# Designs tried in a protein design chat: VH-VL binders against Thrombospondin-4-B (thbs4b). Part 2

Target 1, 176 residues: Thrombospondin-4-B (thbs4b), of Danio rerio (Zebrafish) (Brachydanio rerio) (q8jgw0r23to198)
Amino acid sequence: ESTVYNLLTSPDCLPDLLHGGLAEQGVTELYILTTFRIQPGTGNTIFSLYNPRDNSKYFEFSVFGKANKAILRYLRRDGRMSAVTFNKLNLADGEKHRLLFHLKGLEVGHPGGFPHSQGALPVPGVELHLDCRLVETLRDLPAVFNGLNNHQAVELKTMQGKAQEGLEELKLAYGD

## First folded at step 15 (VH-VL; from v2 with heavy chain G107Y)

Design w1
Fold by OpenDDE, look of step 15:
Structure w1 (fold): chain C 176 residues (1-176), chain A 121 residues (1-121), chain B 112 residues (1-112)
Amino acid sequence: as target 1 above (176 residues)
Amino acid sequence: QVQLVESGGGVVQPGRSLRLSCAASGFTFSDYAMHWVRQAPGKGLEWVAEIWYDGDNKYHADSVKGRFTISRDNSKITLYLQMNSLRTEDTAVYYCARELEWSYDYYMDVWGQGTLVTVSS
Amino acid sequence: DIVMTQSPLSLTVTPGEPASISCRSSQSLLYDNGYNYLDWYLQKPGQSPQVLISLGSNRASGVPDRFSGSGSGTDFTLKISRVEAEDVGVYYCMQGTQWPYTFGPGTKVDIR
């Protein structure tokens, strides 16, 4: 049984999920699916999970058209920020592109994103798939998906303006 | 520090060719779109050409289209402008400029000092 | 091509007084992403151009607060709240919405 949340229509589901909901459900793998269109010669932040109290970032994906790259920024489990650059993705060509983030090795029952070695769990990481092709593998996991503390607020920000029309899909899924 | 240095300017006769170079330093050249902008003596700025990071996407002003070609060699960290069939009206100081990208924000944040091209009979 | 115009073409300002420069485009500079790709550049005497404003209203790094940009669509304005001697030069607006990029004719700002 799989569970799918449409984050464009139900962004308010995120706080409950990230403040222990996923952990309570024993989720160890998570999928984020996004479909968007970026016009040539431009770019945008596709989506961002952030703390509205201080505007600090948890997980953000941005496209840079003329540089033909994307950047994933995320808060690591050690409390530091990380940025991963994806080069030559051709995401800003006026065509629809579908990205899948496959997050593995989520910690169960450990709010706050502290890593724990559990024998049966896979190595934490993120796989990025573009349209159907694996384009990158990160041997790291954003802290936000391992759970937030009660004092850590979270909100979703998506593309603004006319570009908002270009974000056609943003879903979070887990389960069988 | 970030720097752009143009070279290759000089005096040429109409119909001749000239190649300008722009040597970049202090930043990851291959991550940036680059521009040529020129300025005729005593006149305003005129955009000439743009090239994206990988050299595959090029754009030229109508005034130079078919005669000028922007290119780059990322291994040499150098931007080029091949100018063919030069005309007197091409006389100008030629600037190379880096385009800074901040997600959706783009602007030319670094300029060279320019190189003078004089086309005269 | 998008034609850019500026007014006035020349301006003499007493130091400490405000200045305002208008830039107009023959077509809307509002791009599909919802932003206006209009830049303001300053070329000081004997120097290369330097960016002041991007996206119509974003002040570039290191640019003094006295500079501000506003407008949308086809009508844009650069304002200097208090003109200083170092602000002398030619101001250009440039559209980056579509190729070919085009500059305005420039506005020469001098001090009295």
Scores: ipSAE 0.044, ipTM 0.671, lowest interface PAE 3.5, mean pLDDT 90
Fold by ESMFold2, look of step 15:
Structure w1 (fold): chain C 176 residues (1-176), chain A 121 residues (1-121), chain B 112 residues (1-112)
Amino acid sequence: as target 1 above (176 residues)
Amino acid sequence: QVQLVESGGGVVQPGRSLRLSCAASGFTFSDYAMHWVRQAPGKGLEWVAEIWYDGDNKYHADSVKGRFTISRDNSKITLYLQMNSLRTEDTAVYYCARELEWSYDYYMDVWGQGTLVTVSS
Amino acid sequence: DIVMTQSPLSLTVTPGEPASISCRSSQSLLYDNGYNYLDWYLQKPGQSPQVLISLGSNRASGVPDRFSGSGSGTDFTLKISRVEAEDVGVYYCMQGTQWPYTFGPGTKVDIR
């Protein structure tokens, strides 16, 4: 009963999923997989979930073109922005790279305002795998995946210009 | 505090050589691309050269190609400009500048105070 | 090489009034990643240059919001909504899309 969306061809599913659709389906874990190739020189945003009304970023992964690093930016549940810098990772090298975000501990809505589980809820967090290797764990879950209200618009932006031909894959997957 | 301090300027005759240095402090020098930009007296800004964090990628303006060489020593936290075959047109204040790179955005965010090079017969 | 031009080359403004500076490039500044690499720098009298705007419209950290940039491709504009005495100096646009990077000739802004 796994669900997989190809976000390059069907990004229209994202607003409904992020405005409560994941919680309605009881989703507690989510996977985002992207495969890309970037030439050296000038960086790019691989993908960004953002608010189109004010251009603020909910969840964004970008690659530097000159420096040997990448950066993940996201809006925390407490309303503050976080940035995680991945030093000494040259992803703009003309080669194919795969990046997997494994998001855990998504909160499920409460009927009547009480817990549903007899066991512990999953620990919230994000595991980031680059080329099949774990490169980071975050003990924080980006707020966008716990649901947006109707006043928080969201859109997906990917690699721009001719560079977008190097974005081979962007998928969202979950079970149950 | 982030600082860039140029040195090595002076008065030289045409055809001679000069080496400029830019001492950096207050940041991790090896994480940043660096630039030289010059300004002739009473004139505008002219980009001269860029070097990436690793020292392997170097780019020079057409007016100085073959005569000037940008370089860096990350262990000494110093940027250099070797200027050979100097001409009177090279007379300028030479600034070093740090490039802030943040994903796809980059610009020269920290500049030194400049060092004057005068090429005069 | 990409030639950058600016208009006007000098401008005298009554304090509190707006100012507008045009920058044009001989080729599009749109890079393969979809961004236009056009920066604006200010050089105050006797000082080193300082950045105001990157990517045509992004204000650098600490730059007052009275400065704004716009434009795309070959035509770019810097606006100052209310000129203050501290804004006096020479304004340069610079393209960073293609080596060698090139500056415009500068626009000198004075107050009356």
Scores: ipSAE 0.268, ipTM 0.721, lowest interface PAE 3.5, mean pLDDT 87

## First folded at step 16 (VH-VL; from w1 with heavy chain D56S N57K, light chain Y31H)

Design x4
Fold by OpenDDE, look of step 18:
Structure x4 (fold): chain C 176 residues (1-176), chain A 121 residues (1-121), chain B 112 residues (1-112)
Amino acid sequence: as target 1 above (176 residues)
Amino acid sequence: QVQLVESGGGVVQPGRSLRLSCAASGFTFSDYAMHWVRQAPGKGLEWVAEIWYDGSKKYHADSVKGRFTISRDNSKITLYLQMNSLRTEDTAVYYCARELEWSYDYYMDVWGQGTLVTVSS
Amino acid sequence: DIVMTQSPLSLTVTPGEPASISCRSSQSLLHDNGYNYLDWYLQKPGQSPQVLISLGSNRASGVPDRFSGSGSGTDFTLKISRVEAEDVGVYYCMQGTQWPYTFGPGTKVDIR
């Protein structure tokens, strides 16, 4: 059984999930699916998980049209920010694009973390797929998806206003 | 220290050609779109051309279309403006500028000191 | 092409007093992505232009908070809450919503 959260219509579900809800459900793999359209010559932050108390970032994906690149920024487990640059993706061409983040091997033992299944221990990491093509593999997991403590507030920011028209899909899914 | 330095300006007769250069330093040149903006003596600013990070897209003002061509050599970290069929009205200080991108935001954050082009008979 | 206009074309201000410059575009500068790509640049005497405001209201890094931008669509305003001597120069608005990019004619600001 699979569970899908539409983060565009139910963004308020996200804090509970990241504060232990996913861990309680025994989730070891997580999927983030987004579909968006960016006009040529521009860019945007597609979505961002951040701490509203100090505006620090947990997980953010941004497109830069004129530089023809995208950047994934995320907080590492060691407390440092990391950035992954994707070059020559052509994401700002006025066409619809679909990205899939596949988070694997979510860690157990954290207040909001994900428990491992009994048996084989997966290698933690993130696979990024663009329009059904694997474009990057990270041997690291964003800290936010390994569980936030109760003192770490989280909020979702997406393309705003008229820009929201360009973000057609943002879903979080887990399960079989 | 980010810096842009224009060169190639001078005095030229109408109908002649001239090529301007803009040498960049202190940043990853190939990550940025670049612009040319000119200013006639005692006049305002006029956008001339833009080129994307890899030269894949170019835009020119109507006033220079068919005569001027923006280009870049990322291996040389240099921006160029080829000016053909020069006219007296092309007389101006020519600035190169870097465009900074912040997701949905972009603007010309670094400018050179400019190079003077004088077209006169 | 989008035609940009400014008013006034010249302004003399007493130090410490506020200043306001209007910029108008012949077409809406609201991009399909929901943002207004209107920049304000200042060219001080004998210097190259420098950015002050982007997206109509975003103050660039290092720009004093006495500068502010507002507006949307076709009407934009740059305000200086307390003009200082270092603010002397020519102010230009520029639209970056569509090519070709176009500048306003500029507004010359002097100190009384």
Scores: ipSAE 0.081, ipTM 0.684, lowest interface PAE 3.0, mean pLDDT 89
Fold by ESMFold2, look of step 18:
Structure x4 (fold): chain C 176 residues (1-176), chain A 121 residues (1-121), chain B 112 residues (1-112)
Amino acid sequence: as target 1 above (176 residues)
Amino acid sequence: QVQLVESGGGVVQPGRSLRLSCAASGFTFSDYAMHWVRQAPGKGLEWVAEIWYDGSKKYHADSVKGRFTISRDNSKITLYLQMNSLRTEDTAVYYCARELEWSYDYYMDVWGQGTLVTVSS
Amino acid sequence: DIVMTQSPLSLTVTPGEPASISCRSSQSLLHDNGYNYLDWYLQKPGQSPQVLISLGSNRASGVPDRFSGSGSGTDFTLKISRVEAEDVGVYYCMQGTQWPYTFGPGTKVDIR
């Protein structure tokens, strides 16, 4: 009843999902779960959905190595880039951390049309949970999850080099 | 507007101690890692020490390890360098520097004017 | 500790001409995260150092585009496409890949 993709082993599904696959399935909310361990000292990009043609970032989460910060960069629906800094998130401490991005209000394929609504009006946004606690709410949905046009290439990049050994889990999930 | 001002330099005999201070202003001091870098007269730059934003990690160059201690007081917005068992080769201008970090990039973006420490008999 | 070397140690340039400074490290500066932590700093006469380049090639804010950095691993280069009078000073490379951080010996750049 639920669909789960392991993006570390099966990233090839991702372009199809972002170019219409989510809309075809009527998906209105999405979960991205990542489990990682980063040693102190040097930051890293945990994952990045990006355009390989021009290197622009559709949805990128990075962790600082020394400061108690993380940053989310994304492309807005209006075509502008946004960056959100999360203060007091000490994630590069050598310990395992679990982040859950809960993306809500997907309007893929038809703005204002949502299947199976029970009279509730969806509110687009992203909720970020750290180690099972809600730590941030964005009242904006990155454009990539509302669908890319056919001229927008997309690829997934994750932690690189020896640091990639600390990326245990990166999953995309949605339910019926 | 961002400024770092070192103080506490002077002339001292070998084997003695000295404490340097670096007063910060114009930024949120507790958000930044800080460094000490020194330059002997007529010589190049030598990295001396680093302390993280909360004081949780400290690193020292091998040439000063065990003799110098970097520290900070975030409530007083001040960086320190305690220098013990001073040697003639410690004679230098000592700079404090702020580290700018942005994701995986970091570098020393703001430097003080320096304070001279002279160690001589 | 990572030993940094620079070549040449001194350079005199006719105004408007290019300059090139080499920096070499005793170990690769490629960090586990895929980046080379090699910075370039300029110390003008009588001044404190200032950053020019980070990560081997990224110009810091406000640095003119006549400065460019390149290289990876153990070999890095700073280029000045057209040297100006205000570019006079000592140029240092520094590695930030592992503690203790270490500087090169410096390259003094003067105008003829």
Scores: ipSAE 0.404, ipTM 0.769, lowest interface PAE 2.4, mean pLDDT 87

## First folded at step 21 (VH-VL; from z2 with heavy chain T103V, light chain L30E)

Design a1
Fold by ESMFold2, fold request of step 23:
Structure a1 (fold): chain C 176 residues (1-176), chain A 121 residues (1-121), chain B 112 residues (1-112)
Amino acid sequence: as target 1 above (176 residues)
Amino acid sequence: QVQLVESGGGVVQPGRSLRLSCAASGFTFSDYAMHWVRQAPGKGLEWVAEIWYDGSKKYHADSVKGRFTISRDNSKITLYLQMNSLRTEDTAVYYCARELEWVYDYYMDVWGQGTLVTVSS
Amino acid sequence: DIVMTQSPLSLTVTPGEPASISCRSSQSLEHDNGYNYLDWYLQKPGQSPQVLISLGSNRASGVPDRFSGSGSGTDFTLKISRVEAEDVGVYYCMQATHWPYTFGPGTKVDIR
């Protein structure tokens, strides 16, 4: 069985999922799929999971409008920000692109749960596929997917302005 | 560390040509769009031209279109402005400038010291 | 072309006092992506311009926090909370929402 949320129409699922809901359901891997089109000249942030209280970023993917690159920014478990730059990756070309984040090694447990350290399980990480091609593997999992405490607000921000018409798809999916 | 140095300015008669150069250092030149901006003596700033990081797109102000051509050579880390059919109103200090790009935020973050072009008859 | 105006064109400020410069555009500077591409540049005597503010309100790296920008659409303001001697020069607003990019006429700031 699979669960799929359309984040463009139903983003209200995110607070509960990210405040322990994924762990309660035993979710060990997660998919985020986005389909977008950006015209050249001015970049945009495709999506951002962020804290609206202080505007800090948990997990954010952005495309440059002139430079041939994109950037993934995320908050690590140690509280520092990481940035992964994808050079020579022209996504602001007016064409449709599909991006799939495959998040692995999510923590599983009861409320206040025990870290998953008892056996050999998939290591935490993120695989990024662009247009059906693996373009990056991170051996780190953005902290937001291991659960937020109740003082960490989270909201979804997507492409803004008239440009938002170019964001055709943003989905979160997991099995069972 | 990051530096832009213009050269090629001087005194020239109307109708003649001049080529300005802007030598860059201290950064990856091919990651940045570049601009020319000029300032007539005692007057304000006027945008002249832009070229994208790979040279694929070039834009010129209407006041210079057809007479001036912006170009770049990423292997020589140099920006150029070819100025043809010069007029007295082209007299100005010419600055080259680097455009910082961060997703949707764009501004000219580094400027050269300028080179003076005087067009007089 | 988008016409940019600035007010005042010249001002003299007592050191330590605040200053405010207005910039107005002939058309809205709100881009399709929702941002206003309005920059502020300072040209100190004998120097090339330097950026202070982008997107109407975003301080560029290394710019002191006594500089702040605000506004949207057609009306923008640069404020200096406490003017210092090093702030003397000509302040230009510039729009980059519409081609071609255009500058305001400048506001000369002097210390009394």
Scores: ipSAE 0.588, ipTM 0.812, lowest interface PAE 1.4, mean pLDDT 89
Fold by OpenDDE, fold request of step 23:
Structure a1 (fold): chain C 176 residues (1-176), chain A 121 residues (1-121), chain B 112 residues (1-112)
Amino acid sequence: as target 1 above (176 residues)
Amino acid sequence: QVQLVESGGGVVQPGRSLRLSCAASGFTFSDYAMHWVRQAPGKGLEWVAEIWYDGSKKYHADSVKGRFTISRDNSKITLYLQMNSLRTEDTAVYYCARELEWVYDYYMDVWGQGTLVTVSS
Amino acid sequence: DIVMTQSPLSLTVTPGEPASISCRSSQSLEHDNGYNYLDWYLQKPGQSPQVLISLGSNRASGVPDRFSGSGSGTDFTLKISRVEAEDVGVYYCMQATHWPYTFGPGTKVDIR
């Protein structure tokens, strides 16, 4: 059985999941699916998990228009920010694009994402699929998905747009 | 140090052609969109043209369409403006400018010193 | 093409006093992504232009906090809280929402 959350309609479900909900449910793999359209000449941040108290970022995916690139920024378990650049993805071309983040190796029973090797799955990481094509594999898991501490607030910010630009889909799913 | 240096300006008669160059240094040229902006003597700024990082997109002001062409050679780290059928009203200092882009924000953050083009009979 | 206007076209200010420049566009500068691509540039005497504000209100790196931009749609304002001698020059607004990009006519700021 799979569980799917529509984060566009129910963004308030996300904090509970990231504050131990996923771990309590024994989730070891997670999927984030997003569908969006960006017009040429501009970029946008598709979605961002962030701390509203200080605006620090946990997990953010942004698209550049003119530079024809995308950047995934995320907080690492060691407390530092990482940025992964994807060149020439052609995401800001006025067409609809679908991204799938496959997160693997989520730790169970370790709220707060403690930086220890025990309890981690052997191959944690993120696979990024664009329009059914694997475009990148990260051998690193954003800390936010291993659970946040109680003092770490989290909110979801999604891109805004009108007419021919906007975020059409943002879903989080897990299951068997 | 990030720098842009324009060259190729001079005095020409109407109907003639000039080719301006803008040599970039101190940054990865191929990552940035570039612009030409001109300023007639004693007048304001006028946007002339834009070219994207790989030359895939070009835009020109209506006042120069069909006469001017922006281009770039990333291997030479140089921006160009081919100016044909020059008119007296094209007399101006021509600036090249780099466009800094960050996600949804972009602006011209680096400018050259400009090169003067004088079109006169 | 989008026509940009500015007011006033010139002003003389006493050092330490505030200044305000208005910029208006003939069409809305709000892009489909929700942002207004309106820049403010300053050209000091004998120098090349330099950016002050992007997106109507975003100060560029290194720009003093006495400069601020506001507005949306068709009406924008640049404010200088305390004008300094180094602020003398011509201020231009530029829209970059629609091609071709277009500048305002400029506002000359002098010190009394």
Scores: ipSAE 0.798, ipTM 0.908, lowest interface PAE 0.5, mean pLDDT 94
Fold by OpenDDE, fold request of step 23:
Structure a1 (fold): chain C 176 residues (1-176), chain A 121 residues (1-121), chain B 112 residues (1-112)
Amino acid sequence: as target 1 above (176 residues)
Amino acid sequence: QVQLVESGGGVVQPGRSLRLSCAASGFTFSDYAMHWVRQAPGKGLEWVAEIWYDGSKKYHADSVKGRFTISRDNSKITLYLQMNSLRTEDTAVYYCARELEWVYDYYMDVWGQGTLVTVSS
Amino acid sequence: DIVMTQSPLSLTVTPGEPASISCRSSQSLEHDNGYNYLDWYLQKPGQSPQVLISLGSNRASGVPDRFSGSGSGTDFTLKISRVEAEDVGVYYCMQATHWPYTFGPGTKVDIR
């Protein structure tokens, strides 16, 4: 059995999931699927999980049009921000592109905390797939997916655009 | 320190050719789109050309199309402007400029001192 | 090509007083991504141009907060809340939404 949330139509589902809902459900792997179109010459932030109280970022994916690259910014477990650059990604070419984030090694049973995992657990990380091709593997998991504290608010911001540019799909999915 | 230095300017007769260079330092040149902007004596600014970080895209103003060509050599960390069939109206100070790119925000954040090109009979 | 215009073409301001410069484009500068690529540049006497505002309203790093940009579509405005002596120069708007990029004619700002 799998659970799928359409984050474009139901963004309000995120706070409960990220404030312990995922952990309570025993989720250890998570998928984020997005489909978008960006015109040549410009970039955009596809989506951003952030704290609306201070505008700090938890998890953000952005595309650079002229430099032909993308950047993933995320909050680490140690409290620092990390930025990962993906070079030579043809994402701003006026065509539709699909990205899949496969998040692995989510901790179970510790909502809102960042305890050290015990035992033989999968190495936490993120796999990025572009149009069905694996393009990058990160051996780090954004802290937001291991749960937020009660004092940490979270919202979703998505890109906007006219007819030839925009976000068409943003889904979050997990299984048993 | 981030710096751009133009060179190659001078006095030339109409119909002649000239190549300008812009030497970059203090930053990763290959990560940035670059521009040429010119200014005739006592006049305003005029955009001339743009080249993307890897040279894959080039754009030129209509006033110079077919005559001027922007190019770059990332291994030499240098921007170029090949100017052919020069006209008196091409007389100007030529600036090279770096375009800062941050996601959807783009602007020319670093400029050279400029090099003067004078086209006269 | 997109034609840019500015008004006024010259302005003399008393130090400490506000200044306002208008920029208009012959076509909308709103890109498909929803942003307006309108920049403001200042060229001080004897110097190279320097950026003040991007995207119509984003103040560049190091630019004093007395500078502000506003507008969308075809009408844009640069405001200086309190003009200082160091603000003397020619102000240019530039559209970067459509190729070729085009500058306005410039507005000369002097101090009394």
Scores: ipSAE 0.795, ipTM 0.908, lowest interface PAE 0.5, mean pLDDT 94
Fold by ESMFold2, fold request of step 23:
Structure a1 (fold): chain C 176 residues (1-176), chain A 121 residues (1-121), chain B 112 residues (1-112)
Amino acid sequence: as target 1 above (176 residues)
Amino acid sequence: QVQLVESGGGVVQPGRSLRLSCAASGFTFSDYAMHWVRQAPGKGLEWVAEIWYDGSKKYHADSVKGRFTISRDNSKITLYLQMNSLRTEDTAVYYCARELEWVYDYYMDVWGQGTLVTVSS
Amino acid sequence: DIVMTQSPLSLTVTPGEPASISCRSSQSLEHDNGYNYLDWYLQKPGQSPQVLISLGSNRASGVPDRFSGSGSGTDFTLKISRVEAEDVGVYYCMQATHWPYTFGPGTKVDIR
């Protein structure tokens, strides 16, 4: 059994999932898949999970238009912001690109799968694949995926303007 | 300290050629797009040309297209403007400028002091 | 080419008073990504130009908050809430949405 949300057409499931819904379902790993095309010259933010009340960012992937760069910014569980810059990543080239975030080691809640608590929990982290190539491994999990408290609003923002037509796919998946 | 220094200006006759240079320092030159902007004496600013970080894209103003060529040598950390078939209306101070880019925002954040080109008989 | 115009072309301001400069483009400056690439540059006497505003309204690093930009599409405004002696010079708008990029004619700001 697997669960797939199309965030381009049904993003309103996302706040519930991020406010503890993933943990309640016992989700320990999660996939975010996006397919996009950006023309050269101007950059865009492919997607951003952000707090609409103060515009702070939880998890954001952006592509430069002229420089051959992309950047991932996220809020760590310790409260600090992290940034990962991908140099020599030619994404604003007018071609289709596929980006997969594989999030592992999400906290187990009800109904957790550890009856005796034997062994070690999975190592928290994120693997980032671009066009079927592993380009980054993070040893920390962005805080947003282990649950937001009830005072932390969250919304999804995607590519802006006419360029949004180049965002073909944004999906969240988990399960078997 | 980020710095741009233009050179190669001077007095030339119409129809002649001149090459301007812009020496860069204090930043990773190969990460930035670069521009030339000119200003005729007592007149406003006119954008002349842009070149992307790796030289893959070049853009020129219509007033200079076919006569001027922007280029760069990232190994020498230098921007160039080759000016052919010069005309009296090309008389100006020529500035080089660095473009700062952050995702979708870009603008010319650092400018040189300029070099004067005078085209007269 | 996109034609940029500015109004007024010259402005004399009493120190401490506000100033407003208008910039118009011959076509919309909204790029496919939804942003308007309208920059403001200041050229102080005897100096090279310096950037003040990008994207119509974003102050560049180190620019005092008395400078503000607004507008979209074809109409843009630069405001100086309280003009100081260091603000004298020529102010240029420039569009960077469409190649070739084009400057406005400039607005000379003086103190009376």
Scores: ipSAE 0.595, ipTM 0.831, lowest interface PAE 1.3, mean pLDDT 89

